# Designs tried in a protein design chat: VH-VL binders against q54z64. Part 6

Target 1, 212 residues: q54z64
Amino acid sequence: QFISIQKYDFSGNCKNSSDSASSFEASSESAAICMQNDLLSGIVTNEGVCLIFNEVPTTFIISTKGDYIVRSIYDINDNNCQGGIIENKAIEIDECFVECADDYHGSTYLFSTETSLNYPSNTFMEISYNGECDGQWKTSFNYLQYYIVNKCNVAHEIETHTFSVGCNSTSSWVSEYAGEVCTVEPTVTTSYPIVDNCGDLDNSNFIDYCNI
Key: E = the ipSAE of ESMFold2; O = the ipSAE of OpenDDE; V2 = 0.75 times the mean of E and O plus 0.25 times the DockQ between their complexes.

## First folded at step 4 (VH-VL; framework fv_libivirumab)

Design l46 (at its last look DockQ between E and O 0.71; V2 from the best seeds 0.00; counts 0 for: pae O 7.4 > 2)
Fold by OpenDDE, look of step 5:
Parts: C-alpha cells; sequence; structure tokens
Structure l46 (fold): chain C 212 residues (1-212), chain A 124 residues (1-124), chain B 112 residues (1-112)
C-alpha cells in the first residue's frame, strides 16, 4: 500500500488563521475540495520511508485502522530518520490538509492511500530506490516525487514569487518568475541534466524521468 | 544577470564588531537559502553559516556560534552577517553563496552563485 | 562534524591528459532519499569558487562535459578527461548532508 501526497495550488484557506507560524492544519473538507485546484506536485511513498518533506526528514505511516496517517518529523540533520522523533502529527486521509506560513500564504495537500501507482502525465519525476534499480519502478520504488511540468508554483508559500518546472529527455529546469503568476517571461531558468544514479546496488539510488 | 555582491569588509581590532552585507540581484532572493563561506589567507574554504529562504532556520559553525548572526532582509534582497567579538582567526575573505537546496521540494543542487567576496582583517 | 579528506593535495598535469581527485568522508553522505550530498567546487586563481558538481555526479550549468563526478557513500571522485589550462585552480569537495557543511583540504591543480 502506498501513501500518496498531492500538493495543490493554494486557495487562500490560511486567512484568519489563529496560528501565523508555519504549521499543518487538517481540515474537514473533502478531497473533492482540494481537487478543485490545480495539481502541482506529489509524492508517493511506502510506509516508514525516510524522505525530505518541506525541508525536514519525515516518515509517514498509516494508522492501524487506516483512517489517518502519522507524520513523524525528525531533526533537520537526521537524514536517515534514525534519531528521536521531534513531532508526530495525525493527518486525515482523503481530506484537505493545509499548511500555512502566514495568514495569506500556504499549501494545500491531499493525503491518500493507494494500492497501485498512479501519477499524472506531463511530469518530471524523481524515483528513489532502496538498493537495486531493476527497472520495475512502478512496483519496486522506495518513493517517488513528481512535478507537473509548466505549472505555476508559489515559491516557498510565503512570497508572491513563482516558479515552474520543465523537462525533456536529457534535462530538467526550474524557471523563476517575478510575478504572482507564471505568465511572464522567466527572470531565471536553471537547467540540470537528467540524473541516473543506479550504479550502487547496495545503497539507495535514484533516477530522473521526464514523462512527456 | 544573477549575482551576489558582498560588502562591509575592513580592518578591525580584536573584540570589535563588523557587519557584512550581501546584495542579491537577478533572482528571487526570498526563495533561496544563502550561505556565508570564508577563506583565510592562503587557506581553504570554510563554511560559516546558512540561513533558510524564510529565515526560520539558521545554522553556524561552532567557532562562530554566539558571536556571529546571520540574517536577511528580503525587501532589500540583502543578506547580513553580524560579526561580534571578532578574533584574529576570523580574518578571511567572506563569500556569500546562493543555495538551491531550500527551494520547495528540491533537495538537490549546490551553491551555484557566489559573490566576489569581501575581506575582513582582524589584527591588533 | 563530518571530516572530508582529499587526495592528492596537489596535482600537476600535462594539458590534454586526464586528472583524478579523490574525496573521502568520515561518514556516508548517502541520504535515505538516494542522493549523495557531495559537491565539487573549483576556485580559479584570483576568483571566487564556482560549483562544478552537485550531488556527487551532476554537472552544474555551464560546466564542460570533460568534468565528471562519481562515487557514493564515503568515497567520491572528480575526473577531468582532458585537462585544459583554464582548469587550473584549487578543487574542493564539500558535504552538504548536515550542518556544519565541511570542505576538503583542497586540491591544487597545476599545468606542467
Amino acid sequence: as target 1 above (212 residues)
Amino acid sequence: QVQLVESGGGVVRPGRSLRLSCAASGFTFSSYGINWVRQAPGKGLEWVAIISYDGSNKYYRDSVKGRFTISRDDSKNTLYLQMNSLRTEDTAVYYCAKDLRYLEWFPRYGMDVWGLGTTVTVSS
Amino acid sequence: DIVMTQSPLSLSVTPGEPASISCRSSQSLLHSNGYNYLDWYLQKPGHSPQLLIYLGSNRASGVPDRFSGSGSGTEYTLKISRVEAEDVGVYYCMQALQTPYTFGQGTKLEIK
């Protein structure tokens, strides 16, 4: 069973929040409400896999009843999630989950559980393996992260600066925009090669995949 | 054009204070973490401090903890390093360097933009 | 702190010949996400450092393909397939797995 985390374009649900600090807040809104927004990116992971989520080492585990997900965050320097847990948070499955940076900025997430891998087309994908990359990544990956290409993202959820991700068969790139919407010409575009790091069968590996 | 420009360096006596500035242009400053890296004369590179994109996280090397403070003013696209209780061993060229690792879910990439550096000399 | 050790500390190379620099870390730089948090930087004489390789094996933008990075865990290598005069400078490996970030001693590359 997989845990799917989808990030949607922020709709402004942070307004009038009592907590102006960066925090995750679960809402009683249905998944359908989240999906009214554009999907920007997502993560699909197995339970207990250590990954970077919002800049911190994090694991996700499904509750015994399957009704919520436990997010455990670790120390910023605990890259293997082996140390003490800094915080546990219960996240409702199939409900909108809002992370607010301030009264006007945040991100909306949808947490769900899936038995099969499903990701949108037109994505730049990073696929992580724990050990061998056997080419059966749809069934054997450690976790994967994907970005919808050419979608406008708010930078770090605290500013009106925006960015987009693109890719082709050889490269990925990040474009930064000065405006609130990614409709103007990028001020900066940084290109990177597609990565294939599956040479070490004894360690974690990753590959980039442009699904266009 | 993406660039960082350091300023504020000078010659000071031990125990004095100095504030360095790093002016950013050509990119969305508020979206990136920024590092300070220094280089003593004839020596190698030494990481000093980093501040996250939103300023919520600050980290320092042990030798400067309690003496140096990294901060940023996004409205001015400027990074700062307040250096108090300066020591002779703090003598170095100080570089600011942009760090892409703090861009959303992008844990990759390195310090891809460096300033030209500003010289700090601490001597009696 | 993670200790970074480079070898050799100096290298003299004939133009057109290959060069190789080793970097060892006191602990694995492999993150659970599969990335090796090892960067290579070049500081040319009289210039600021510049990024060459990030995450062990990825060339930064504008870096010639004669540069390549490899390795995983605690052992890393920077290779230059054909050294050119413009490649003269000091090369540094740096771990970015955890703070404090730490650099190797540097490897000075000179032309024969």
Scores: ipSAE 0.018, ipTM 0.560, lowest interface PAE 7.4, mean pLDDT 84
Fold by ESMFold2-Fast, scan of step 4:
Structure l46 (fold): chain C 212 residues (1-212), chain A 124 residues (1-124), chain B 112 residues (1-112)
Amino acid sequence: as target 1 above (212 residues)
Amino acid sequence: QVQLVESGGGVVRPGRSLRLSCAASGFTFSSYGINWVRQAPGKGLEWVAIISYDGSNKYYRDSVKGRFTISRDDSKNTLYLQMNSLRTEDTAVYYCAKDLRYLEWFPRYGMDVWGLGTTVTVSS
Amino acid sequence: DIVMTQSPLSLSVTPGEPASISCRSSQSLLHSNGYNYLDWYLQKPGHSPQLLIYLGSNRASGVPDRFSGSGSGTEYTLKISRVEAEDVGVYYCMQALQTPYTFGQGTKLEIK
């Protein structure tokens, strides 16, 4: 069983929420509400994998409990997720919710489960997997992360800074923009080679996949 | 042109304070975690501290914890290291170094851009 | 804290010959997410460190193909297939699995 987290473009307003600047659940609606907006990025993971991401600078496990998906948060120094749980955060499966950072900035998320592997097209993906690099990642992956290519993303809590992700058969890149839209010339573009064959990198436990 | 420039080093006696600055240009400063790494004369590299892109998480090596404070001012594209209660063992060249990748879901790894360093000498 | 140990501490090679540097960690750097949190850096004389390899085996942008990283868990190796004069410097491994991040003691590479 797989857990899917999809991040959709935020078109709403958080101003009528709590006076706190910290993240909170502003609303919970059916999955269909999220799907009316553009999909920007996401993750698909097996249950129980110990994860670390740039936006969540702590270690955590994602699992299912009844009608909920639960993120169990550990100190970043607990690299195997075997120590004390700092916090559990639960969200109802197949509910669309908004997480607000302040009055005007937020993220729209959909948490779901699936028995078969599904991922969107027109994406740049990084896939973590167990075992040998033999091209059979679909049956042995730990988790995968993706960005929809050429979609404008807001840098978290910085209204005037945005980025987009692109890729082709040989490279991926992140273009960063000053301003609220990705239509001006980027201030920086950073490129990375595609790691799509471990023949030269035998011990790599991830590959890149430009799914266009 | 992506670059980091350190400043604020100097010569001080034990017990005194210094504040180091790291000025960033050529990239979206607020999107990246930044590290402080030091190197004592003739010795190896030693990691000192990191601050996350949003400033919510800060981590230190044990020997500087409680004495050093890492902070950032994204309006000025500048990273700081406030160094209190300095000891002779803190004598080193101090580098700031940027995390390789900013993307929400991707793991944090590698330090791809480094400054030229600023020298701190603590002597009695 | 995780202790990183490099060997050898120094080596001298004739241009065109291969070089190999080992790095051992006091505990596994393989996270349950499948990644090996081991990076390699080069510090050329009079220069700031530069990233060579990240996550065990991935070359950083602009790094020549003659550099390769391998290993998993507690044992890692950096290999240079044909050493060139510009490769002179001190090589460091670093674990980024948990804070405090820790470097090996460094390996000095010199040309004969």
Scores: ipSAE 0.301, ipTM 0.718, lowest interface PAE 4.7, mean pLDDT 81
Fold by ESMFold2, look of step 5:
Structure l46 (fold): chain C 212 residues (1-212), chain A 124 residues (1-124), chain B 112 residues (1-112)
Amino acid sequence: as target 1 above (212 residues)
Amino acid sequence: QVQLVESGGGVVRPGRSLRLSCAASGFTFSSYGINWVRQAPGKGLEWVAIISYDGSNKYYRDSVKGRFTISRDDSKNTLYLQMNSLRTEDTAVYYCAKDLRYLEWFPRYGMDVWGLGTTVTVSS
Amino acid sequence: DIVMTQSPLSLSVTPGEPASISCRSSQSLLHSNGYNYLDWYLQKPGHSPQLLIYLGSNRASGVPDRFSGSGSGTEYTLKISRVEAEDVGVYYCMQALQTPYTFGQGTKLEIK
């Protein structure tokens, strides 16, 4: 099975829920709504893969009975998730929840499991895969991460700045905005070439894909 | 124009303190991790410290731990390096350098914009 | 600490000819997330450093196509397909897998 993590436009109310800013277990009590048109970004991963989530090394596994997902958090410098687990958090499957930054700001998430690999269209994706560096990433897939193209994202849960992501066949770019919405001209737009990073020695590969 | 400008360097005796500043403009300062990197006269580059975008994580090279403190004031778009108990070995040009934009799912690290540097000289 | 070793430390190249700089790390820089946490920087005479290549092989914005990075694990190479006069300076590799981040010794590139 695959684990799908989706981030949506913030919904709900964090008033009187200050501990929700740090715990997924507490977030299930919020009145969060995960509407398809509010989807911003996400991850699809196999179990036990070490990846960066919210700036820290983390792994996700599905519980023995399949009732919830366990996020294991590692030290910031443990980039292989080989050290001791600092913290475990249990996450409800198929329950929209809010992780609060303050009374009025946070992030809205939906965690689910899937038997086949699914990912949205109109996305900029980066994909991790193993084996031959031939671009055939689905055959040895580890995880993928994506942003919906031209969607307005809050830069950080407590910041008023926003950004959007775009891409084409040769480049991706990030447009940054000073306001809380992406309707003002961007302050700066930064472009990057499409990544194709081959792991000659370890056969671990990473590729960008503009899925438009 | 994306820019970083260092200041606060000078000539001091061993054991004294200096505070370096790095003024940022032309980008959303609060969205980036920022590094200090130094270069002794005629020598190569040496990483000194990093502070995360929200200031919650700070890391240092071993030779400066306990003596140097990195900090940021996002209301002033300014990065600081407080350098205490200075040694002659700390003599260098000090650069601030911002990382590529953090995207929650896409770790894009690399120091893409550097300041002009400020010179610190520690001598008797 | 991860030790970064560059070779050669000095390179003299005829304009229009290729150049290659090697960087070796004391342990793998390939993270399980698929990225090689290895950057290349150029410091031109009288200037601050500038990013050329990040995460092993990605050219930074505005860097000419004649620069390319390759390698994985413990072995990395920066190639310049046709050296130009403005490429003069000192080239550094740096690992960003673990703090303390560490640079190679630098490779000075000069025009013959």
Scores: ipSAE 0.100, ipTM 0.647, lowest interface PAE 6.4, mean pLDDT 83
ESMFold2 (binder alone), look of step 5: mean pLDDT 92; pTM 0.953

Design n27
Fold by ESMFold2-Fast, scan of step 4:
Structure n27 (fold): chain C 212 residues (1-212), chain A 125 residues (1-125), chain B 112 residues (1-112)
Amino acid sequence: as target 1 above (212 residues)
Amino acid sequence: QVQLVESGGGVVRPGRSLRLSCAASGFTFSSYGINWVRQAPGKGLEWVAIISYDGSNKYYRDSVKGRFTISRDDSKNTLYLQMNSLRTEDTAVYYCAKSRTITFGGVIKYGMDVWGLGTTVTVSS
Amino acid sequence: DIVMTQSPLSLSVTPGEPASISCRSSQSLLHSNGYNYLDWYLQKPGHSPQLLIYLGSNRASGVPDRFSGSGSGTEYTLKISRVEAEDVGVYYCMQALQTPYTFGQGTKLEIK
């Protein structure tokens, strides 16, 4: 069983509750809405995989009854999630919620489970694997992350800058826009080849897939 | 805590090799281009190399082309610099430094916002 | 390669007085995306470099508002409105428009 984490466009307000980054909360007037047409990006991961989520090392496991996902948070210097767990947080399966990064910017999330690998349509995907690309990458698959093509996303480092992702069978590209909305003309578009085999990049365990 | 930690420096004779490592934590390593920057004793900063977020693009200053190789292992959150045919002018403190990007999986690289403490390489004859 | 030239190479400032450092590039650093690919760094004695200003005029996280960057094309300026003791160190400009990325020679700021 796989864990699916979907990130949706957030059209609400976040408020700083105590002057630290981890203290931001959604406005009480903002309802969490996870509509498919607002889907921006996501992650599909195996249970127990160590990954960086919202800037901290974390693992996700499905509860024994299958009714929630347990997020285990580790020390920020713990790159393999083998140290002590700092916090366990229960996340209800199939419940929309808002996660705030700062006073103005947040995202709406939906956590769910899948019994088979789900490759969302109209996406550019980056797939992390453990081991060789011997035609059995799905047995050594760690996690994948994807972007819905042609959707406007807020940049991680400069919140007032936006981007969209596109791809085809041979290339992916990122179009960047100045300001808070993706305008008709991007300021920069950069293209990359699709990496579809292990070892095509030096000492790298990622492959790309355009699912259009 | 976002950090980079360099290791692998030492004292070597001209013509020998060293491999530097840079361990990253506290950020999504696979999303950023990472640089090597060096500083000779009493001199200014000198950019050495960059590797793109996906490892597909590598760029070097001319004086190290063919001698130095930058690489990354995203499964270990580690950057490397393989330094062959070392020369006395390669003597410096070597820093790894993360470039900012304006998009996840970053195409535009600017502003090195996270730096390690450096590792010292001394090439003496 | 793009050549970066700083002036002055050293300056001594009385605490509370302003300071200004100039940086000139051998070709325009203005990209077609509208940004000027010039960054400013400070290296305090015994420390690693730290980012002060990116893309010409944007202050990095934690940098006091007394620091400002300006300029476009081939001429850039870093200004400190009120120099404090903690500002001592070597300031570098760097172009990130194209590889190889290149630094200026550095400007050493000292307190009188």
Scores: ipSAE 0.000, ipTM 0.431, lowest interface PAE 12.3, mean pLDDT 79

Design x13
Fold by ESMFold2-Fast, scan of step 4:
Structure x13 (fold): chain C 212 residues (1-212), chain A 126 residues (1-126), chain B 112 residues (1-112)
Amino acid sequence: as target 1 above (212 residues)
Amino acid sequence: QVQLVESGGGVVRPGRSLRLSCAASGFTFSSYGINWVRQAPGKGLEWVAIISYDGSNKYYRDSVKGRFTISRDDSKNTLYLQMNSLRTEDTAVYYCARGRTYYDFWSGLRYGMDVWGLGTTVTVSS
Amino acid sequence: DIVMTQSPLSLSVTPGEPASISCRSSQSLLHSNGYNYLDWYLQKPGHSPQLLIYLGSNRASGVPDRFSGSGSGTEYTLKISRVEAEDVGVYYCMQALQTPYTFGQGTKLEIK
């Protein structure tokens, strides 16, 4: 069974006296709308696997319990998920919700379960393995992360900067923009070769796939 | 308004105990890890302890481990620091400070300690 | 434990002039996830500490754009482009890569 996490563009504001930053259920004044045209990125993972995301400063296990998907967060130094759980969050399956990282950054999410691997077209995808790339990325990967190409994303390091992702059969690229929208000329574009053999990172191995 | 308020400080002799409290308001207390940080008179900041949002994980500075116990009561929106076997070097203003342990998968943003109380003073002297 | 060292320990600045504070760690604070686990705090006289910068370079909510953080690995810098009277206080860097979290000694900023 697969767990699908979809991130959508969020038009609301996270500046509330009630804090929704640590809640999967925005209970105060935040609109939760998950329209397919607003899909920005997503993750697909196998249930119960210890996940180490390259750009997230922690580790997770995501599992199912009844009508809920449960996200368990471990200490940043625990890459085996054998230590104590720092946080558990129960998310209702197929329920759209807002999650706020801080006063400036929020995203709308939808968690779902699937019996077959499903991912959208027009994406740049990275398939991660916790160990050797075995060639069976649709059946034995740790997680699959994708970005919808040419969609505007908020840069995680600077609140007023945005980025978009593109790819072709030989390269992927990230275009960065100064400002809150991707409608001006990019200030920088960084290109990377498509890794279609087993690449290595400090915590995992990966392959890239341009699904255009 | 998001707020943390410490209480329970006082003057005690070495070897005695004190229990500090930190009352939270204006946010969902049960969703956050909370830190204790202290500052001796005229000295810098010194991290003391943290408790995870659900109370399952607790970490301490070596010099207080075995003497101090951090705990929480989410039904009262209150954090505690039980301080046993107090020493003169424990003399300080004690702050509680909200830590954020939750992360957005794509933003990766993490605050260190974004909300602090006003502090409560502990004096250990003979 | 990770040791944090600040320089200078004190500085006096005329209002409107820039200020720069350095922080050095005994080991790299750059995690394999690409983030630098260094925060900056300001403690104004008689006040509680307040967060200025998190994860190396991100300005905290409500912090003026005069403040900026930079650096990676073992060397970090906090810059104030034009110092104002309200900026007086003690500045601390802190590593949050591993427990115990550790602060630098503090840098006292005074107005001339």
Scores: ipSAE 0.014, ipTM 0.467, lowest interface PAE 7.5, mean pLDDT 79

Design x14
Fold by ESMFold2-Fast, scan of step 4:
Structure x14 (fold): chain C 212 residues (1-212), chain A 124 residues (1-124), chain B 112 residues (1-112)
Amino acid sequence: as target 1 above (212 residues)
Amino acid sequence: QVQLVESGGGVVRPGRSLRLSCAASGFTFSSYGINWVRQAPGKGLEWVAIISYDGSNKYYRDSVKGRFTISRDDSKNTLYLQMNSLRTEDTAVYYCAKDYRKLWFGSLYGMDVWGLGTTVTVSS
Amino acid sequence: DIVMTQSPLSLSVTPGEPASISCRSSQSLLHSNGYNYLDWYLQKPGHSPQLLIYLGSNRASGVPDRFSGSGSGTEYTLKISRVEAEDVGVYYCMQALQTPYTFGQGTKLEIK
């Protein structure tokens, strides 16, 4: 089975953290709204895969346990998730929640499981292979990460910087903005060719897919 | 196995030209940007140039700009450095080094695969 | 151009002892995306450079956990918790925030 992690636009605040909060991570169900129109990005993976998220300073392995998905958190320097587990966090399947990076910045997430591979349209996707790429990514991928094209995303949860992603059959691009919204000319637009072949036996092996 | 092999070095007089080659194997060459980095005898590392994986973006250190041209031929899995108007200060071992795919918000890597180098000597 | 300065230029350690190398940049290497664009390389005698640490603190594939990178902005440190004979060589920091990419002058590590 597949594990789906979806990130949604979050317009709330995290400043009502608990009285004994000693970590940057906090979750809140009461402010969470996971509407399809607010979907920004997502990851689809199999159980036991080591994941690196740009928005958080940790790496994860995800497993399923009853009605919960368990995130086993490793140091960001542990790109293979083979060191000591820093923390295990249980996340209720199909529950929308907010994860706070600090008192002011957070993201809205939804974790779910699926028996068939599903991903949204109007996305730019990066598909990771663990080993040789044989062109059958739907049955052999390690994980895939997608971004909804032409939506304004927060580049980093602590710093208020935004970006948008676009693609076509031959290229992808990311436009970065020095602000909270994508309303001015981008500071930088970086273009990359669509990489649709892989053959490395390295864990860094990727292909790109522009899904319209 | 992932490998880069440089060739084309030699001994030349000032003002002459050399073309260096870097042959890639064991990875999808067209997916990665590649750097040229040099090291003068007994000195430190000095970055020379980079070419993006689609060949559309090229950057050079100022001292070689206008004299050196980086290029690639993906059909041959080969990177080139055309070096014109060579100076004694260009004497060095030249390495090609694979850069990981870069996105501002993505997982980023330094130069993860290096060749063994090819020696360029510019002397009278 | 961003100037990279390393200290010390050389150090000699007894096997099993820790070692620390510092790197300073002439401007912040912290990008708006939250990453520090500083890499560490090791060049063993007679060998090509090899990547040790990327983006300030991430160990490259195959690099032992006794190597760690830390720091942010303009001040960075590479630490080796227990130096082994195979660690002999010249260590370089490099900024990849903007072209031209620039290396520090190198730090030579020797075993006593």
Scores: ipSAE 0.000, ipTM 0.428, lowest interface PAE 12.9, mean pLDDT 77

Design x2
Fold by ESMFold2-Fast, scan of step 4:
Structure x2 (fold): chain C 212 residues (1-212), chain A 128 residues (1-128), chain B 112 residues (1-112)
Amino acid sequence: as target 1 above (212 residues)
Amino acid sequence: QVQLVESGGGVVRPGRSLRLSCAASGFTFSSYGINWVRQAPGKGLEWVAIISYDGSNKYYRDSVKGRFTISRDDSKNTLYLQMNSLRTEDTAVYYCARGKRTYEIWGLSYKYYGMDVWGLGTTVTVSS
Amino acid sequence: DIVMTQSPLSLSVTPGEPASISCRSSQSLLHSNGYNYLDWYLQKPGHSPQLLIYLGSNRASGVPDRFSGSGSGTEYTLKISRVEAEDVGVYYCMQALQTPYTFGQGTKLEIK
C-alpha cells in the first residue's frame, strides 16, 4: 500500500480580511479546492517504512490508522524508528485541507492511500531508493517526489518569491521569480543534468525521471 | 487590522503562578506558530517558547521547562502561557509574536521565522 | 544552544552616514533547503520589537530599502545606507534554525 500526498495551488485568501469571514480559519470548503488542474507537486511513499529525509532533522514513519494517515516522528539518531515517538500527527484520508504558510500564500493538501503506484504525467520526478540501486525503481523505491512542469510554485521561505520546474530527457531546471507570479522573466534559472544512475557520487540513492 | 494583545501580567511573590493571554485579531491565527519572548528591565530580548500552528509541537528554553506551559485555543484566537513556580529571574515584559512558517518538501514539518507582528507586552514582576 | 554574538555593542552615527552591524553564530544557520535562518529586529525606545530582515537578506513589509541584510553560514551583516533619526534603537539578530531560538545581545544605535 502506498501513501500519496498531493499539493495543490490555493485559490483562496489566507488573511481574515473578508467581511464574511467570522473566524481566522480559511473560508474555502476543503473538498472543493483540490482540483486536478491545480495540482503542483506530490510525494508517493510506501506505508510503514522508516524515512530519513534531507529537509527534516528527524526520522519518521507514515502509516494508516482507521480513517487517518499518521506521521510518527523519531529522533534523527534513531535510524530504524525503533525508539520513542517524539510526535504523532494525524491527517484525515481523502480530506482536502488548506495550509497557509503566511499572509500571502497557501496550498491545499490531499492525503490518500493507493493499492497501485500512481503518479501524474508532465512531471519531473526525483526517486529515492530503499538501499537498492537499479532500474527497477517501481518495485524498490523508498519514496518519489514530483513537480508538475511549468506550474508556478510558492517559495514559502520568501513571501514574494515563486518558482517553476522544467525538464527534458537530458536536463532539469528551476526558474526562480522575484514576485508572486511566474509570468515575468525569471531572475535565475539553474540547470542540472538528469541523473539516471544511482551509483553516482553526488546522488547514490536518487535518480531523476522526466515524465513528459 | 493585524493585532496581538497580551494580558494577565502582575506582581507576585516567588513560587506563585500567573497565566498570560495573547488575543489575536485580523489574521488567520491557526496558520501561525506563536512565540513568547521576554525582556527583563534594561536587558535584551530572550526567547521563551513557541507553539506550532496546529498546537502539536511546543518548545521551551531550558530555564522554564517544567514550569511554563504554552497552549492555544484557536476557537477563541487566543494563546496562553501558564507560568508556575515563578522565580525573580522571570521578571520581565512578556511579548507574544507570530512566526511565519515554511513548508518542508513533505508538507509535514515546519520551520518558523520572521516574527512580524508583536503585542505591546504585559509586565510580570516576581518580587519578595 | 546556538550562541549569537553582535558587534559593536553600540555605535553613534551622524545622520545621513552609513551604519553596519555584524552578527556571528556559533554554528552555521544555513539549512539544507538553501536558506539562512537569521532574522534582524529593531526595538525603538518605548516600543515593541519590529521585524526588519528575515531569512538572511529579505526585507520585511514596509521596511525602507536603505536597510539590507547579507551573509551566510556563521557571519551576517545588517547595513543601513543612510541613517535617519527614526532608526534610533536597539538592533537584534536572532537565529531561527533550531530551538531554543536565540537573540544576539543587541546593538544600540544613537544619532551623533
Scores: ipSAE 0.017, ipTM 0.536, lowest interface PAE 6.8, mean pLDDT 80

Design x6
Fold by ESMFold2-Fast, scan of step 4:
Structure x6 (fold): chain C 212 residues (1-212), chain A 125 residues (1-125), chain B 112 residues (1-112)
Amino acid sequence: as target 1 above (212 residues)
Amino acid sequence: QVQLVESGGGVVRPGRSLRLSCAASGFTFSSYGINWVRQAPGKGLEWVAIISYDGSNKYYRDSVKGRFTISRDDSKNTLYLQMNSLRTEDTAVYYCARERGYLWFGELKYGMDVWGLGTTVTVSS
Amino acid sequence: DIVMTQSPLSLSVTPGEPASISCRSSQSLLHSNGYNYLDWYLQKPGHSPQLLIYLGSNRASGVPDRFSGSGSGTEYTLKISRVEAEDVGVYYCMQALQTPYTFGQGTKLEIK
């Protein structure tokens, strides 16, 4: 079974600002609230696998228990999820979560489960694979992360900035913008080659896929 | 081994400037937000400033706003604190300390788990 | 700004005896995500601060199990079940709920 975490665009008003680097407001809603907005990006993982995201250095396992998806978080120095659990956070399946960074900016997240997965179209995907690629990576992977190509995505850490991801058969790129919209010239664009053959990379943990 | 090393401290007169550096090694510097925390002689710890992992967001304590500027150069794995218009009350040992970035589908803060050894700033009248 | 108040400001303990330090915040540190944004740090004489506890009750990597954190909202406690000589130093609580992050005034632990 697969766990899906989808990030949707959010243009609502978050009037209860935290005014803090470490404080975000969150509320739970039905899945319909998330799905009213554009899908921006997502993560898909197999249930029960120890996850370490390269971009966000957290270690956790996601599993299901009844009507809940449970995220078990491990110490920052525990790379194999074999130590003590720091916390278990339960989220009801198909529940939409709104996270507010400040009075104006937020994101929505949907947690769901799937037994059969169709890969999203018009996406750049980074796929983590258990062991060697055997030609079945689309149905046999550890986790994957995807971005909707050429959609303005938002990052809410301490303050808001935006970015967009593009790709073609040979390269991917990320364009970053200082403001909350991707309508001005990007402040930086970084390009990367597509890593599209896991079998050529004995020590690699992933492959890239431009699904256009 | 993961480590942070501060430098750039010294003795200056009030109204002068100093630039502190914090050099990182043994971890992916660009994945962490970094704090500056100071401690006056014989006093407690006092938080000064933070810069986000991507360098876009910066926060300061009120008493240093407009005088101090935090910045980072990820190509050099180095954090900076530009301190202008120094006051005697800025006399302290200055530490840099890393904090975890946030999960894209939520956030948690795992505390400031790695600290440098500190660099001493003395502002004397 | 959130004000953090520690009690006691100093305590002397015979090795092997327990110690307890309290921390009070001027407003709740319980976030809507369910976590209490309260950390505990130890500064040993001549050393940099080190993380002991984060998010109220979670022991940092490498910290002995004789240390524990508890509490929620505005009242927090750090307990040491059996004090050892290496535990000497100044203990600080810190809130990370909002900027500026603020520390308590510190509690000095001494061995008799």
Scores: ipSAE 0.006, ipTM 0.459, lowest interface PAE 9.9, mean pLDDT 78

